# Designs tried in a protein design chat: VHH binders against Probable cyclic nucleotide phosphodiesterase syc0937_d. Part 11

Target 1, 255 residues: Probable cyclic nucleotide phosphodiesterase syc0937_d, of Synechococcus sp. (p05675)
Amino acid sequence: MVEDFAGDAMTLSIAQITDLHLLVDPQAALRGCVTTPRAAAVFGNLKQRSPDLLLLSGDLSEDGSPASYERLRDWVEELGCPAIAIAGNHDQPERLTEICGRSPFMGEPVYSIQGWRIIALDSYQPKRIDGRLRGDQLDWLDQRLGEDSSPTLLMLHHPPVLIGVTKMDAIGLKDGPEFLEVIAHHQQVRLVLSGHAHQAFIQGRGLTTFLGCPATAMQFDQPELPAGWRSLELEPDGSWRSQIHWVDTDSIHFA
Short names: E, the ipSAE of ESMFold2; O, the ipSAE of OpenDDE; V2, 0.75 times the mean of E and O plus 0.25 times the DockQ between their complexes.

## First folded at step 4 (VHH)

Design s45 (framework vhh_7aqx_2)
Fold by ESMFold2-Fast, scan of step 4:
Structure s45 (fold): chain B 255 residues (1-255), chain A 123 residues (1-123)
Amino acid sequence: as target 1 above (255 residues)
Amino acid sequence: QVQLQESGGGLVQAGGSLRLSCTTSGRTFSSYAFSWFRQAPGEEREFVGAISWSGGSTDYADSVKGRFTISRDNAKNTFYLQMNSLKTEDTAVYYCAAKHGSYWLTPNKYDYWGQGTQVTVSS
């Protein structure tokens, strides 16, 4: 075989997990679902796949307890993978940051990795289910995108697009239209990842693809579905591949 | 609970340099992102620069980019603003601010503020 080598950048393998809804009691159930074993099974699956980067797109804890975040941190440490985490509407952001604000968790909102930029956004609102980025963060995002034309992946908890599910669209990103206007002016934004909806979706708008990720906890409107996560393979030239993985929890020992 | 105290302000001639320090009290210095803001008389408070909790990322207002550098020393519970090539327009009260983790670039989310230190740049 004749060997041909790309530049110095390699393919970036990413795992996205979301909506873990961890509770202080690892045996506690939410909506008939014991959430800890489902998240643990997903981490077991991730360990076999050895991703380069873990994206945790919110609702990591249901109750905001220190014990729930400590459990998450222990799993991420065992995985040995750098992680970027954002808060969802159920999280307690200060406690998340206190417990998960050090290695292997990355604390920056912006990273340049293997020819891509990864930008984490905060849509959390105190005591509210819906999300909002607010004018300050939208202006900041516009400035960041104006400074670097590298292929860009954005992550936020609340979907910025309507997904066609009335209940979910009622509690999505309130300033979604303003967000979409910002990114419409920046052709390098290739991917926007979100959680919150507890289901997979895919939508195109201009040159940007919007991807929703299923929960590890439970799927809305399809409770029979197992825990899910998303893989992404990002190439240095800005091309990408992605798929959803479903993880059976029936054979996992709860310890 | 964290408390912030600025130092290093004063009078300097245009083209000169000053280094501001912000010392913190508390056990969780390494978990905080830090920023500098300034307020000139009769104007609103404006962002100057920020450094992430890890120290791996910095950001600056366009008006100071290339002239100011923010840094942190976790062992000393202190962070700094090195100000070079100062202009008369840089005259303001400078405030240090702190917030948990990576949520540092939205001004309404800063948890702790210093009292301010005056910087005066003479023509």
Scores: ipSAE 0.000, ipTM 0.198, lowest interface PAE 11.9, mean pLDDT 85

Design s46 (framework vhh_7nfr_2)
Fold by ESMFold2-Fast, scan of step 4:
Structure s46 (fold): chain B 255 residues (1-255), chain A 119 residues (1-119)
Amino acid sequence: as target 1 above (255 residues)
Amino acid sequence: QVQLQESGGGLVQPGGSLRLSCAASGFTFSRYAMSWVRQAPGEGREWVSSIYSSGGSTYYADSVKGRFTIARDNVKNTLYLLMDSLKSDDTAVYYCATKYSWGSEFDYWGQGTQVTVSS
């Protein structure tokens, strides 16, 4: 929702989805999970909620196929919501940009929306599972954060913090410590969103909260859990609320 | 409300050709990805081909690639499947379908059209 009374910014409603692992064949399974129906169910849930902005935090495609990205693009077009997408380690970044790099997808790394700044970061590494931002991107981020003190939300695919799961922590953000040092110098960074872990987590450090989002595909170590997504309500004063939503897909017929 | 009507099936000999049509009504056809799905007797449904709305890009199951062509006419609200070099394994009921469900937007299936490849 938006209002224009005396120029006041309103609450920004955001949905985050992640780790969709879409395949060219919509009936194909990953780790025993048919991923297309679970993503479709989450988009159905999003349609009822009508978010202002959709954040797609990586691993959108498992196989990097054009078909998987075009399926995603068609769902986002039908939702009618502007979207910001980043690559995860399974994605093909060039193909993602080609198919999902235009309206309704937003192509810039920095956005000012309803008194907040949203910054999308690229942690993708060719032929690797783990992530890295690299020194040039960290220097760029430091400069962007120095220019504007508005409350800021950062999005990257790989968790920059240890989550206490040995297998996941081994393949997280390799230059996480360097990233955390940059963030520590910028008090306006309120939220850092990530995917990759296929589970929800919350970790606070100073004034920054790090939020992991459950996958739409499957949850690691808890395969009985349904597809999940995160809602966020951002206020112009820098305050925020967030909630995980679980989408029951057992009764849905997919064809 | 939403209706999909398949036609063009029939009996054909191995190596023959058929053209399937699907007439769509009750929704904005040009906004939907469209698919052909088949079901052989006693078997589950098998995805055959899709054509997407956003780019018009076409995709095929490995079993039909190079033999089948999917096409759409957004002015006539019609989906096509052009089937060449038909094999006995292509024998199935062929269904026209929209993309997967996402909440209140459900997949719609037609009644199907029978394709039989037999000598």
Scores: ipSAE 0.000, ipTM 0.318, lowest interface PAE 12.9, mean pLDDT 85

Design s47 (framework vhh_7nfr_2)
Fold by ESMFold2-Fast, scan of step 4:
Parts: structure tokens; C-alpha cells; sequence
Structure s47 (fold): chain B 255 residues (1-255), chain A 119 residues (1-119)
């Protein structure tokens, strides 16, 4: 959407972060990457941008520890905007809900914000790496989408589409075809955001765009790349803009 | 304000049938997925069956498939569980539960109705 006097007042500014893999020890490394400083640098970048809404699309903790979720909560409180968080396959969902299930985190899966609906989906499976929404959640989603035709953004941890990376496609959303069938009957679904892949991707299907977000921890197959996050600008008419931001993680970015 | 009231429980012989009802008030029943959950003496809660408002889809625990049927009447704000071929293992307090949002536990619970199947 072009910038004008009315458009600026109605734009919803969103930040998506994903795959933080926080550990109880802030100096601990995952795959040679010390994850806490990388997440902290991203939050520093977000604070300067002041988004309206923060979306956290899973794998927020590597070890499910209370300390890792309290660290995340402290950063979100300091950022000062509402947040919607979902579990990834490394998370402990009960612990995430206990610590991050209260303000500034939003507890419900469906929100109407500035003409858009944001729906958070749970693809977590106990003791599994791959994801599944299951028939009951797919039926629930179909019901919610049938009641309101507002432009809709869906968020889930596991990509519901094949991204062309064999190892990641083997552990994606197992009931992706069923999910795609549901959303094909709801033309208002404009955006589907996911994590898990530790890389950016974009794929269009009908009126829906599927966007993968780089990790704050590390990027698979390109570990030299910095921490990443996605910005989105949503307009009330259903138009949107998005871009990936890369954040260098030297000591000056922790200010 | 919100109320779920179960009825239709009782004592029945093995192989018998019962029809449970749950009368709902104080919320927009037609927007909620409805479930039956049971708790046997000394056991934890076990999900039995669910029915969804818009999809018309029904789901059953493996222990009751082919024997129980869940149904709803959105005009009467009533949920039903038709229980055939009852077994002693079906002995439990049966609860009606309502759910609107996926990210939450059940939003509303009834008081329960006792079903006793003699061995």
C-alpha cells in the first residue's frame, strides 16, 4: 500500500522471530552457535523499530527450562508490545504457557487487529520432531475462518508446504495437505508464517503467500549468516509488505 | 451465568444402553465445540467424544468407537451421548465440556452424571 495520511494511521506493524533455541546457560552453544546473544541482538533491533505486535513462531527454548522462558519473557516485557507465541518441537508447551501465557503475551489463538485476523496454530507433537495440526484443530480452523472474511494471517511452527530442502521436508507438517485443503476454501487467508526451517522462503498458492522466517539462533546450511527476523506491514484492505532483517551479533548490538 | 447440566445417567446391565443429555445456557452454544469426558473411580479423566459446530464432524476415543454416538441440537442448546453395548469399563462420571478456542483448555465444564455398568 502507498503511504498517505489515512494509510499510515491504519497500518499494522508486525515483527516475526523464530527458532531462538534459548538454553538455561546464556553462554551455551547449539551447533557451535551461542544462541542467547543472537536473540538479544534481535530484541535490541526490535526495540528501535517499536512494532505493534510480536509473533514468536516456535522453538523458543532448546531445553524447555524455566530460565530460558523467563529470559524470553523479560525481553518481551522490555520491548513493550503484545506478543503471540507458539511452541515448536523443541519447546516444553506447559512451561511456555506457564511463564509466557500472561501479559504481555496474548493467551488466545485468534485476534482481530486493525482489520486483520491473526490466528496462531499448534503443530507440536509430544516426543516428535515433525508437526501435525490434527483433525480437531483443522475443523476448529475451518469454523473460525467461516465466521469472518477479514484478511487473515496464520502462524504455525512447521512449514505446511514443501520448501525443496530434503532434510527439512522430511520433518515438516505431516498433515500439510489437509491444512492446504482447508485454507483453499477460505480466500481471505493471505499469509501463512512458519519457522522450523532456519531459512527464509516464499511460496504462493492461489491468494495465499507462505513465508518462512530465518532463525535468530543459526541458519541451516548457511551457519555464517547472522540472526534474522521478518517485518510485516499489513493494511486494512488486505495488502501487505514484508522483508527479512539480518542482525550482526557483535558486542555493540547488545546496547 | 454459564451452565452445563448433564442428565440421563444411572445403573444399567452390561450390553445395555443409555442416552446422556447436556443442557447448555449462558453462552452461544452453536459456536462451541462440545465434548464428553469421563472419569472412572480411581482413574484420571479420559476424553470420550467430540462434535464440532460448523464442520458437523464427530470424533471418538478408540475404546468407544462403534458403540457410542455423539449428537447435538443447536436449536435446543443440547448435547447428547447415545451409549450402546455398555461394558463394566464404561462405569464413570460423564462430564459435558465446551471449547471455543484451540489454544485453551475446555472453557466450560458440567457437574457430571454417574453411569454405573454392573459386571
Amino acid sequence: as target 1 above (255 residues)
Amino acid sequence: QVQLQESGGGLVQPGGSLRLSCAASGFTFSKYAMSWVRQAPGEGREWVSSIYSSGGKTYYADSVKGRFTIARDNVKNTLYLLMDSLKSDDTAVYYCAAKYTWGESFDYWGQGTQVTVSS
Scores: ipSAE 0.000, ipTM 0.150, lowest interface PAE 16.7, mean pLDDT 85

Design s48 (framework vhh_nb_b201)
Fold by ESMFold2-Fast, scan of step 4:
Structure s48 (fold): chain B 255 residues (1-255), chain A 119 residues (1-119)
Amino acid sequence: as target 1 above (255 residues)
Amino acid sequence: QVQLQESGGGLVQAGGSLRLSCAASGFTFSKYAMGWYRQAPGKEREFVATIYSGGSTYYADSVKGRFTISRDNAKNTVYLQMNSLKPEDTAVYYCAAKPWYSGLKFDYWGQGTQVTVSS
């Protein structure tokens, strides 16, 4: 339950970034896009906004190199806010954990923060592009949601809903229907955030809103768009606001 | 290379207790979540308990209040204290490990240890 105590109601400010596709060489390009300066520009924008929590929803590294994760770690450490990271299909999960598995990165999959629950899910499959949560994780999620009725935000890399883009829907969350069945029994799930699609989307199902986040690297089918990220402002009563931010790289220098 | 080795299984009478141990090597133990699963003959593998890097614990409803999961990061070991054992707890118990930041998906598994609870 969300209780409003006079004078103590606080808004939780969240930044979501996703699909950074960092490479060992900071000047390397992916699909004609040099990914490091675009991510650096977004971190510069985040530093000015000082979010309470950073969500990194996968595909953080393109090549899984130690150098790419060390670059990410250094940026998050400089930002100075707590962070929750999950692997996308391009990541090397063990290396991500080894290099980024310490403060300010948070180690639990479930957090209670200012009246909300934040739950991070793992859809990574070794040597595959598409995602899957597996029965064990779905059962675990059902149990977590059953124990606490606080407004809940879920994060996973692969979109659990069809977004209407054939090529992306072919490589989405394979057990999406099973995931949707689990959350349909838990009315407190207000938000489900994902990456992977390299575009913004919004879909409502029951009381849940599904939000896709643009990449910091490149946007699929709209290469003219700059790096993007999502802000969220969560109220203790379960209400929320969200906005996509586009960041030009011309005012941010190579770091 | 990641290795998980279970021990402590055996035969026990209903109402009795057993303590399972899992010795881990090949990874930075303190950064991994550790779990216990079980599998009875002819049934699918079932979640029992997990403990995350920060100390949070979660249990299957069937074992809540009877089993306790704990870890010793200095010894790279996770434990499952099993009290008030019932015949339906009879299964092979598996130790599992996963990166701390992920959900419940476990990437590394031990070979298992047999627990048999007689009526």
Scores: ipSAE 0.005, ipTM 0.250, lowest interface PAE 10.2, mean pLDDT 86

Design s5 (framework vhh_nb_b201; at its last look DockQ between E and O 0.50; V2 from the best seeds 0.00; counts 0 for: pae E 7.4 > 2)
Fold by OpenDDE, look of step 5:
Order: sequence, then C-alpha cells, then structure tokens
Structure s5 (fold): chain B 255 residues (1-255), chain A 119 residues (1-119)
Amino acid sequence: as target 1 above (255 residues)
Amino acid sequence: QVQLQESGGGLVQAGGSLRLSCAASGFTFSRYAMGWYRQAPGKEREFVATIYSGGSTYYADSVKGRFTISRDNAKNTVYLQMNSLKPEDTAVYYCAATPYYSGLKFNYWGQGTQVTVSS
C-alpha cells in the first residue's frame, strides 16, 4: 500500500533540510555553531517559500532530547506543509516518532505525490556514525521499485556514493555499493537525496542524480557558509530542478 | 520498558491455519510499524510481514497471498493470519516493532512463538 496524494498534474515544490543538530538548549553551540537559530532562520525562509512538501533527511537532533524534537515539531507545524522525516545517526528515532509522529508529519515509507514516488529509507544504525540499509531493506526497495515505474525520489540520511571527502566517505552508507546495484536496475529512480555530509554535492549515474544537501548547522570544510537548504521542483513528467539556498543568519530569529 | 509477547503458535497440519498475536506494551503502539519475522532451524531470521501505522502492508514473497498482517491499535496488538500453511513455514515467529520515520529496521523484538507445520 502506498500513501497517495492525488492532485492535478502540477509542479511539486519540495524543500529539503538536513543536519539541523538541534540541542536541548536553544542557545547552545555545536562546535561553535548555534544550531537552533540557524535552523530557525531556515524555517523563516521556508515560510516565505511555502513548499508543498518538507523533507527532513536526518540528524535533526544532536542530543536526541525531547526539547529538540518539540522545537522542530513546532516549526514544521507552523510551516504548514506535510513533512517526511528520517533519522540520522545523531537522532533518537523512538523519541522522534513519539514527538513528531502526527500531522503534518507522515510516517509511511512510500508516497505517491503528483506523479512522483517518494521513498524514505532508513540508514540509521544504533550507536554508529556510518549508515547501512541492510539486505532486508534493499530487497524491500527493489520490490517497491519493481512495482511502480513512476519517477522516484529516494531519501536517506547517509550518502550512498563517495563524495570525495575521505573523512565523510569513511562514515557514509556502508552498503552503498549494494544500494547502487539495486537502483541500477530501476531507471525510474531520478533523485537520491541525502544528508550527513553537511555540504552540497551532485553526482550523476544514468538517469539518477545523487544530491547532497548543506546543513542548517555547520558546513563541513566551509565553515564560513551560512545555513543552507535545498529546493526541488518536480514535474509530473519526471523532470526536475534543484537549487541550494543559503540563509543569512545575521538577522536570525526563532520561528 | 518495551515488551512484545507473541502467542498463537503451535502444531498444525499442512494446509491448515494459525493466527498469531503479538501484544505490545511500553511504547506508543500507534506510532510504530509492527512486523513479523521468522527463523527456521538452521536458517537466518527472515522477514515475513510488516504493517505501518498508516496501514500499509508488505510481505515476503514466500508468504504473499497466504499470510495477512493486521493491527488493532486499541488493543496494542498486531496479528498474523497464516493460511495454507506449509512445512517450510515451520519456524519460530518473532514480533517486531520499529518507530515511525525509521524505515524498516525493527528496534524491538519479542521472544518468539514456535510454529510447526507437519506434512
């Protein structure tokens, strides 16, 4: 069963945010980065954009505290669009579910929205930094992709490709090669979104584009960069556009 | 504390039916996907079925069309109706729970219930 959002064949506007690393203390800093104000600034920007769908690709919380997730919940509710969230390696998945497991958050793994299929994958491993989907999920994915030929967007926290940064590649998706093998047999996979890397990247393999997203928190290797997010415009014909957005955090305020 | 307690297992003849139940406690049941796995003698644990909070169900190919997973959130219980059982369905069946938004990785397991299908 797939969660279907029927509507007119319109452009689907998506916002991806990732690696918020929210803390219990909204004034606390992670490696000198005040994550809460940065995230708040991004949500402020998103309110102006009014995306149709919000994708949160993990590391939403740094400490897994209830407060961090409650804050996020409130922001998402205020934004007023549906949201799909997955856990990153810093998250507490159970708590994330307990606090955010209601509208506008959606908890299904597969969606059909305006001609696209969106599949949320779980690469979280308890007490590990790196990610793994594992065989059961890979088989599941293969089956899901086999049953529908709609253009498909996959989302997972850990990049399934090497991005050329040794430190990050060491803690990416460990069964990335296996993942790539699976999706290689499914040409409808147009986009693979990930977080974790705290930087934008783009790679192409066939019809599939792998997109990294900057963090709302600090950017790796480019600490001078502000909070970022990614917009996507998905067309019913499978075409898409994407853009990175940087949010000026000089005038940040809580959303 | 999360607890999953399976019941309904037993001995059945080939072609018969069983209904497994898994009573859950210690967590917000409606916020979890529930699933069944099984482990046959000498084999690895394998996926059988899962049901998400939204009602979506997925099955292993080996049980598709024969098994039905369902849930009653009011009772904090997940069920596995097993029809047309085969000897190869003989296994310990485990109930599993995984949170919303966490894909397919079950975080909690029951102790299992034995299902034996005789030829």
Scores: ipSAE 0.019, ipTM 0.398, lowest interface PAE 5.9, mean pLDDT 90
Fold by ESMFold2, look of step 5:
Parts: sequence; C-alpha cells; structure tokens
Structure s5 (fold): chain B 255 residues (1-255), chain A 119 residues (1-119)
Amino acid sequence: as target 1 above (255 residues)
Amino acid sequence: QVQLQESGGGLVQAGGSLRLSCAASGFTFSRYAMGWYRQAPGKEREFVATIYSGGSTYYADSVKGRFTISRDNAKNTVYLQMNSLKPEDTAVYYCAATPYYSGLKFNYWGQGTQVTVSS
C-alpha cells in the first residue's frame, strides 16, 4: 500500500483551462453559449482529478466584471490547488489581480515545482484583441531561461505560432517571431501553452511543443464540441504527456 | 487612487550604504509586484529591481550582490537596501507597482527620491 506524494520523484499533474468568458450574469450567453455553467462543469471535473497545479491561460472574464472574477476566485479556492492566472485580451488585468491575487493564486511569474519551471507571460495589450510580449519582457524571459536549465513550461494567452486559421492568425501574437528567436536558444523549453484560439492544436519546433487548449466556453469552427480542458503529466526528467478532455453540460439555449 | 511615495534618498560617500523606502496606498499591496527604477541626468530610466507578490526577486546585472529589494506587506512598504554604492549609482530612484504579471511593465510610479554618491 504505497502512496505517491508530492516531491522530487513524482509526476506533476497540471490542468489547463482557458477562455472561460465569464459574465456578470451567470445565465448570460456569448455566441449561443451560456458560459458560466460550462466553466462550472469543468471545475467539477477538476475537483475529481485533483491536479497539483491549475493554469488559467486568459480570457477568464468576458466583461471584466468584479462578479465574474469573484466567481472564478471562489471556484479556484474550492479546488484548493495552486493556480497561475494570466490575462487574455478580454480581461481587465487590474481587477483580475485585485480579486484573484491571493493564495491559492500565485503572484509570481516563475514557479518551480517537481523538477520543472513554469513561467507565465503577459501578452495582453490594452484595447487590442491581438497580443504582444514586448522587448522588455522578452529580455526578461531570456534572462530567466539562462539562469536555470530545468525543463520549462511557458504559458501565454496568444498563440506564438501560426495555427493555419486565417482569422485567428490575424489576431495572434504579433511578436511571435521574436519570441521564437528567444526560446530557440534554450533547449529546456519543452512546452508552450496558449489559449485564445478556442480550438486544440499541436505543433513541434525542435525540442519544444506548442499546445493550444480548447475553451471552456464555445469552440470556434466546432460549435458542437462541449467545454474542453487540457491535462498534462510532467516527469522530473522532462518527459510529458497531454490529453484534451471534453465535458458535456446541461445548458439552456434559447433559439 | 494609487499613491507611491519614496523616501530615504540623500548624499552618501562611495562604498557607503543607503536604504530607500516606498509607502504605497490605494491598492491591495500584498497582491502587487513592486519595483525600483532609476534615472541619471540625461539618461533613460533603467530597471533596478523587482519583488513579486510571492516574494521572488530580480535585479539588474549592475546591482546584483549590492542591492536587496524587500517588502513589508503589513506596512504596505517596499525597500531597497543599497550597499557598496558607486558614483554611477547616482540617480533619481523611482518606486513602481504593477497589478499583473509583467517582468518589466509597471503601471504606477512614484515621484522619485534623489540618491547622490560622491567619490
């Protein structure tokens, strides 16, 4: 009767959720999707899975309302695991920080756990849909990656690679090439997670794998798919595996 | 209404020490990243140090090992302990705060405090 415990030799279990698009009114719909019940169903799944770390990769609120962030905070507090949240283009970063800025939400961009480093990047641009990391953050990232060769997972809202969907690529990460140049010098970067696109994707580049996560809300160009989220299992030696989970929900939809 | 007020600047001889303070109000201090920047006459403002809400710290190469940033969440205050000061450390030092993760993108700034290091 041997139990696994958190420590240097354990698999790190991560859940990524993204693009929740919560609204002040929990019954409000966005593009025919009542977003709050879908997100709630995903949190129900997360409670059963009990991840070691929750990654919230942006567009957590559609309207930036205090109520939407308070709802998110309450769900994350109930889950009880450490969480890293970043802003997407729909978020209000100041409100996100004020309301979701205490334990179990982490307030630092670099987190070391079980042999891995998790680095959160801010691609938010005020009053814009597309993203940009900016030269100062890219220099900062280069410094952080140069200080430690541990296997590294990066998270940002906007995909830093073209995904082959013209409309989404037009509003992706505008300085993606500059980002790719930075990480090309750091072979320990194994994973780059993003949201924004409301669809799953996977691309390899050298030793780095880029993973797009489906939304808990609506999926673009696949409206029949339910809420989605990603699980990751990371090993201390830098190997990993990932799975997309789809969560059916009962929802009320008005024609 | 966010307010950042620096203090503790002054004149010090090379090799000496000085401790800057920045009192903050108008936001939940324990949830914000805090930083220090400096600007010498005729030069661009440059990064000195950051302390994140979780306690992680980062420094410019020019001050590593000599400067220490710290925070006291009970007093809503961030500090910069400056040791082994050099004439090139002469500048106006600014306190900064940001409401979200950004290694170098600070949204709020103080008015600054002068530090002068004499040879």
Scores: ipSAE 0.048, ipTM 0.549, lowest interface PAE 7.4, mean pLDDT 88
Fold by ESMFold2-Fast, scan of step 4:
Structure s5 (fold): chain B 255 residues (1-255), chain A 119 residues (1-119)
Amino acid sequence: as target 1 above (255 residues)
Amino acid sequence: QVQLQESGGGLVQAGGSLRLSCAASGFTFSRYAMGWYRQAPGKEREFVATIYSGGSTYYADSVKGRFTISRDNAKNTVYLQMNSLKPEDTAVYYCAATPYYSGLKFNYWGQGTQVTVSS
């Protein structure tokens, strides 16, 4: 009996949110979508779920404004769980770091929790839409993965795989093939999470599953869809389960 | 504006020690990853060491066990303690800073300080 209660403590509950595109004005619209209320509704949903860890996989701000990052920081502080954030192509990484780079945000690219390693990667390129990890970071990643065989989840903003959408594949991860070559040498990499595509996808390669997350802002080519986020439940043996959650914002009567 | 100022370079004999310092300004130092890179004549710039905002460190294999990176957040300073120096450690040493999530993808650089190790 004691073991039944102990077993639940070993499961790691993760929430991934991405592509929030927050603007300085909380009433501002991007592509016909007022982004702040949609992100707020997702944080309301997250509070009910009480995740162990929040992953923020880029394009958190549309304009890189201090006000947009302060709003994000306040929501994460209210949620009350550790967070790992990375920049997407719309972000200002220095401003993100200056405003959000303190507790509950983690100051480390590698986080070990409940038998898993979470590694956050930076694909940001100044004044570019597409992403790139670069050789120094790829070498660093290879060495980090060689040091510890624990089941590993990687997070980056730009999808490292082709998703079959011509416009998105044109602006994905430019050194994706080099990244995939690194991952091919490390069987413990179970999951690679990304944003950017504003749609869910799933693709398997060897023992690794690549998961795309819908935006909290607008979904590309399916604007009728609500804000989305991904839950993950990770077991110490490296097994996992994941779901996409859609959040209706129609119940919110304030901006 | 971000500023990085290296000091502590110089001439030292093989087997000796040097401590490099890098004074930082224009950003919230404690939230950034700090690193050291070096460049020898006719060579590409190579990674030496990094320290993340949470205190974790990573070293190039060529310096592991001989060099120690540390930081003093109250003084906005990162240090590189270099022990058991070899002639092949001769290079210009650069201080670098980056948002805390990439560690090795540095976007701010100092002007460099020359380290020369005589045999």
Scores: ipSAE 0.476, ipTM 0.763, lowest interface PAE 2.7, mean pLDDT 89
ESMFold2 (binder alone), look of step 5: mean pLDDT 88; pTM 0.902

Design s6 (framework vhh_nb_b201)
Fold by ESMFold2-Fast, scan of step 4:
Structure s6 (fold): chain B 255 residues (1-255), chain A 119 residues (1-119)
Amino acid sequence: as target 1 above (255 residues)
Amino acid sequence: QVQLQESGGGLVQAGGSLRLSCAASGFTFSKYSMGWYRQAPGKEREFVATIYSGGTTYYADSVKGRFTISRDNAKNTVYLQMNSLKPEDTAVYYCAAAPFWTGMKYDYWGQGTQVTVSS
């Protein structure tokens, strides 16, 4: 067991990366962007910062190929921290589970870490771009939240809130209103993290803050922006800090 | 007291068919996603097929067009119809259950049933 009063051991340092869109060919481009080097540069940046936990919030592979997931797994293994991954609409969830369903990837949807609960949700719908949690998962989430009042961070791929971008709002979380009703009844939900939008956003609703993360691949609203990721520092009392980091691919040599 | 009990495995010739069944108890079956995995000797466990609570199905590329997953909520049973069997389909087949598809792991697993396909 870990000593509870050992300084920074009580602060949870998290890195969120999302929308990597890895392809079988590491030189392949999506929308004019070669995605593999941008993701590699972000992992190089993460290696220097040594997070306690890595959150991978979907669209990890563009084509669902074994090679793309094996590349991701190798980078996570090299980083040397535990990871929680969820599928986005471009992923093949079964292939993700097959290749990334072992250490250092964590297999449970709920974790208690340094005074916080981390809950990973699945919004994937086969052969659809938009997301849905479904009634069984919403009922399950309501039950899990009712069992423990610890400060809680939820992660899902599709934004459950409208972000004011017509094209993205058309393909967001289809049962977002139902999800928002569930979490409105649980005051311990402090943070909801999502990908999908390929841009940063922040929205407060009640006691919950909703955070969108920029892609490592490309940013839809501001294509001039580099690869991005989000850091979070979570305190046991439920307070938190967060920042977006932008990574220039030319400045980092990641093996 | 969740239980998953697989049946229907056995020995079959290449090109033959088998139907696997998994009887579930101890949870509200209709609200659970059900899946089939397999593990061949000396290899890691691999995904075969899943069926969501709403009936949507998903298959591994290696079995698409040959295997069909289905469920009977009145009988608390999930099925795997395996047609055009190949020697490479030889494995222990496991039934799995989760309240939703997690992309990573299932909550409950059966003990497995052996399928052997001779050439």
Scores: ipSAE 0.000, ipTM 0.180, lowest interface PAE 13.8, mean pLDDT 85

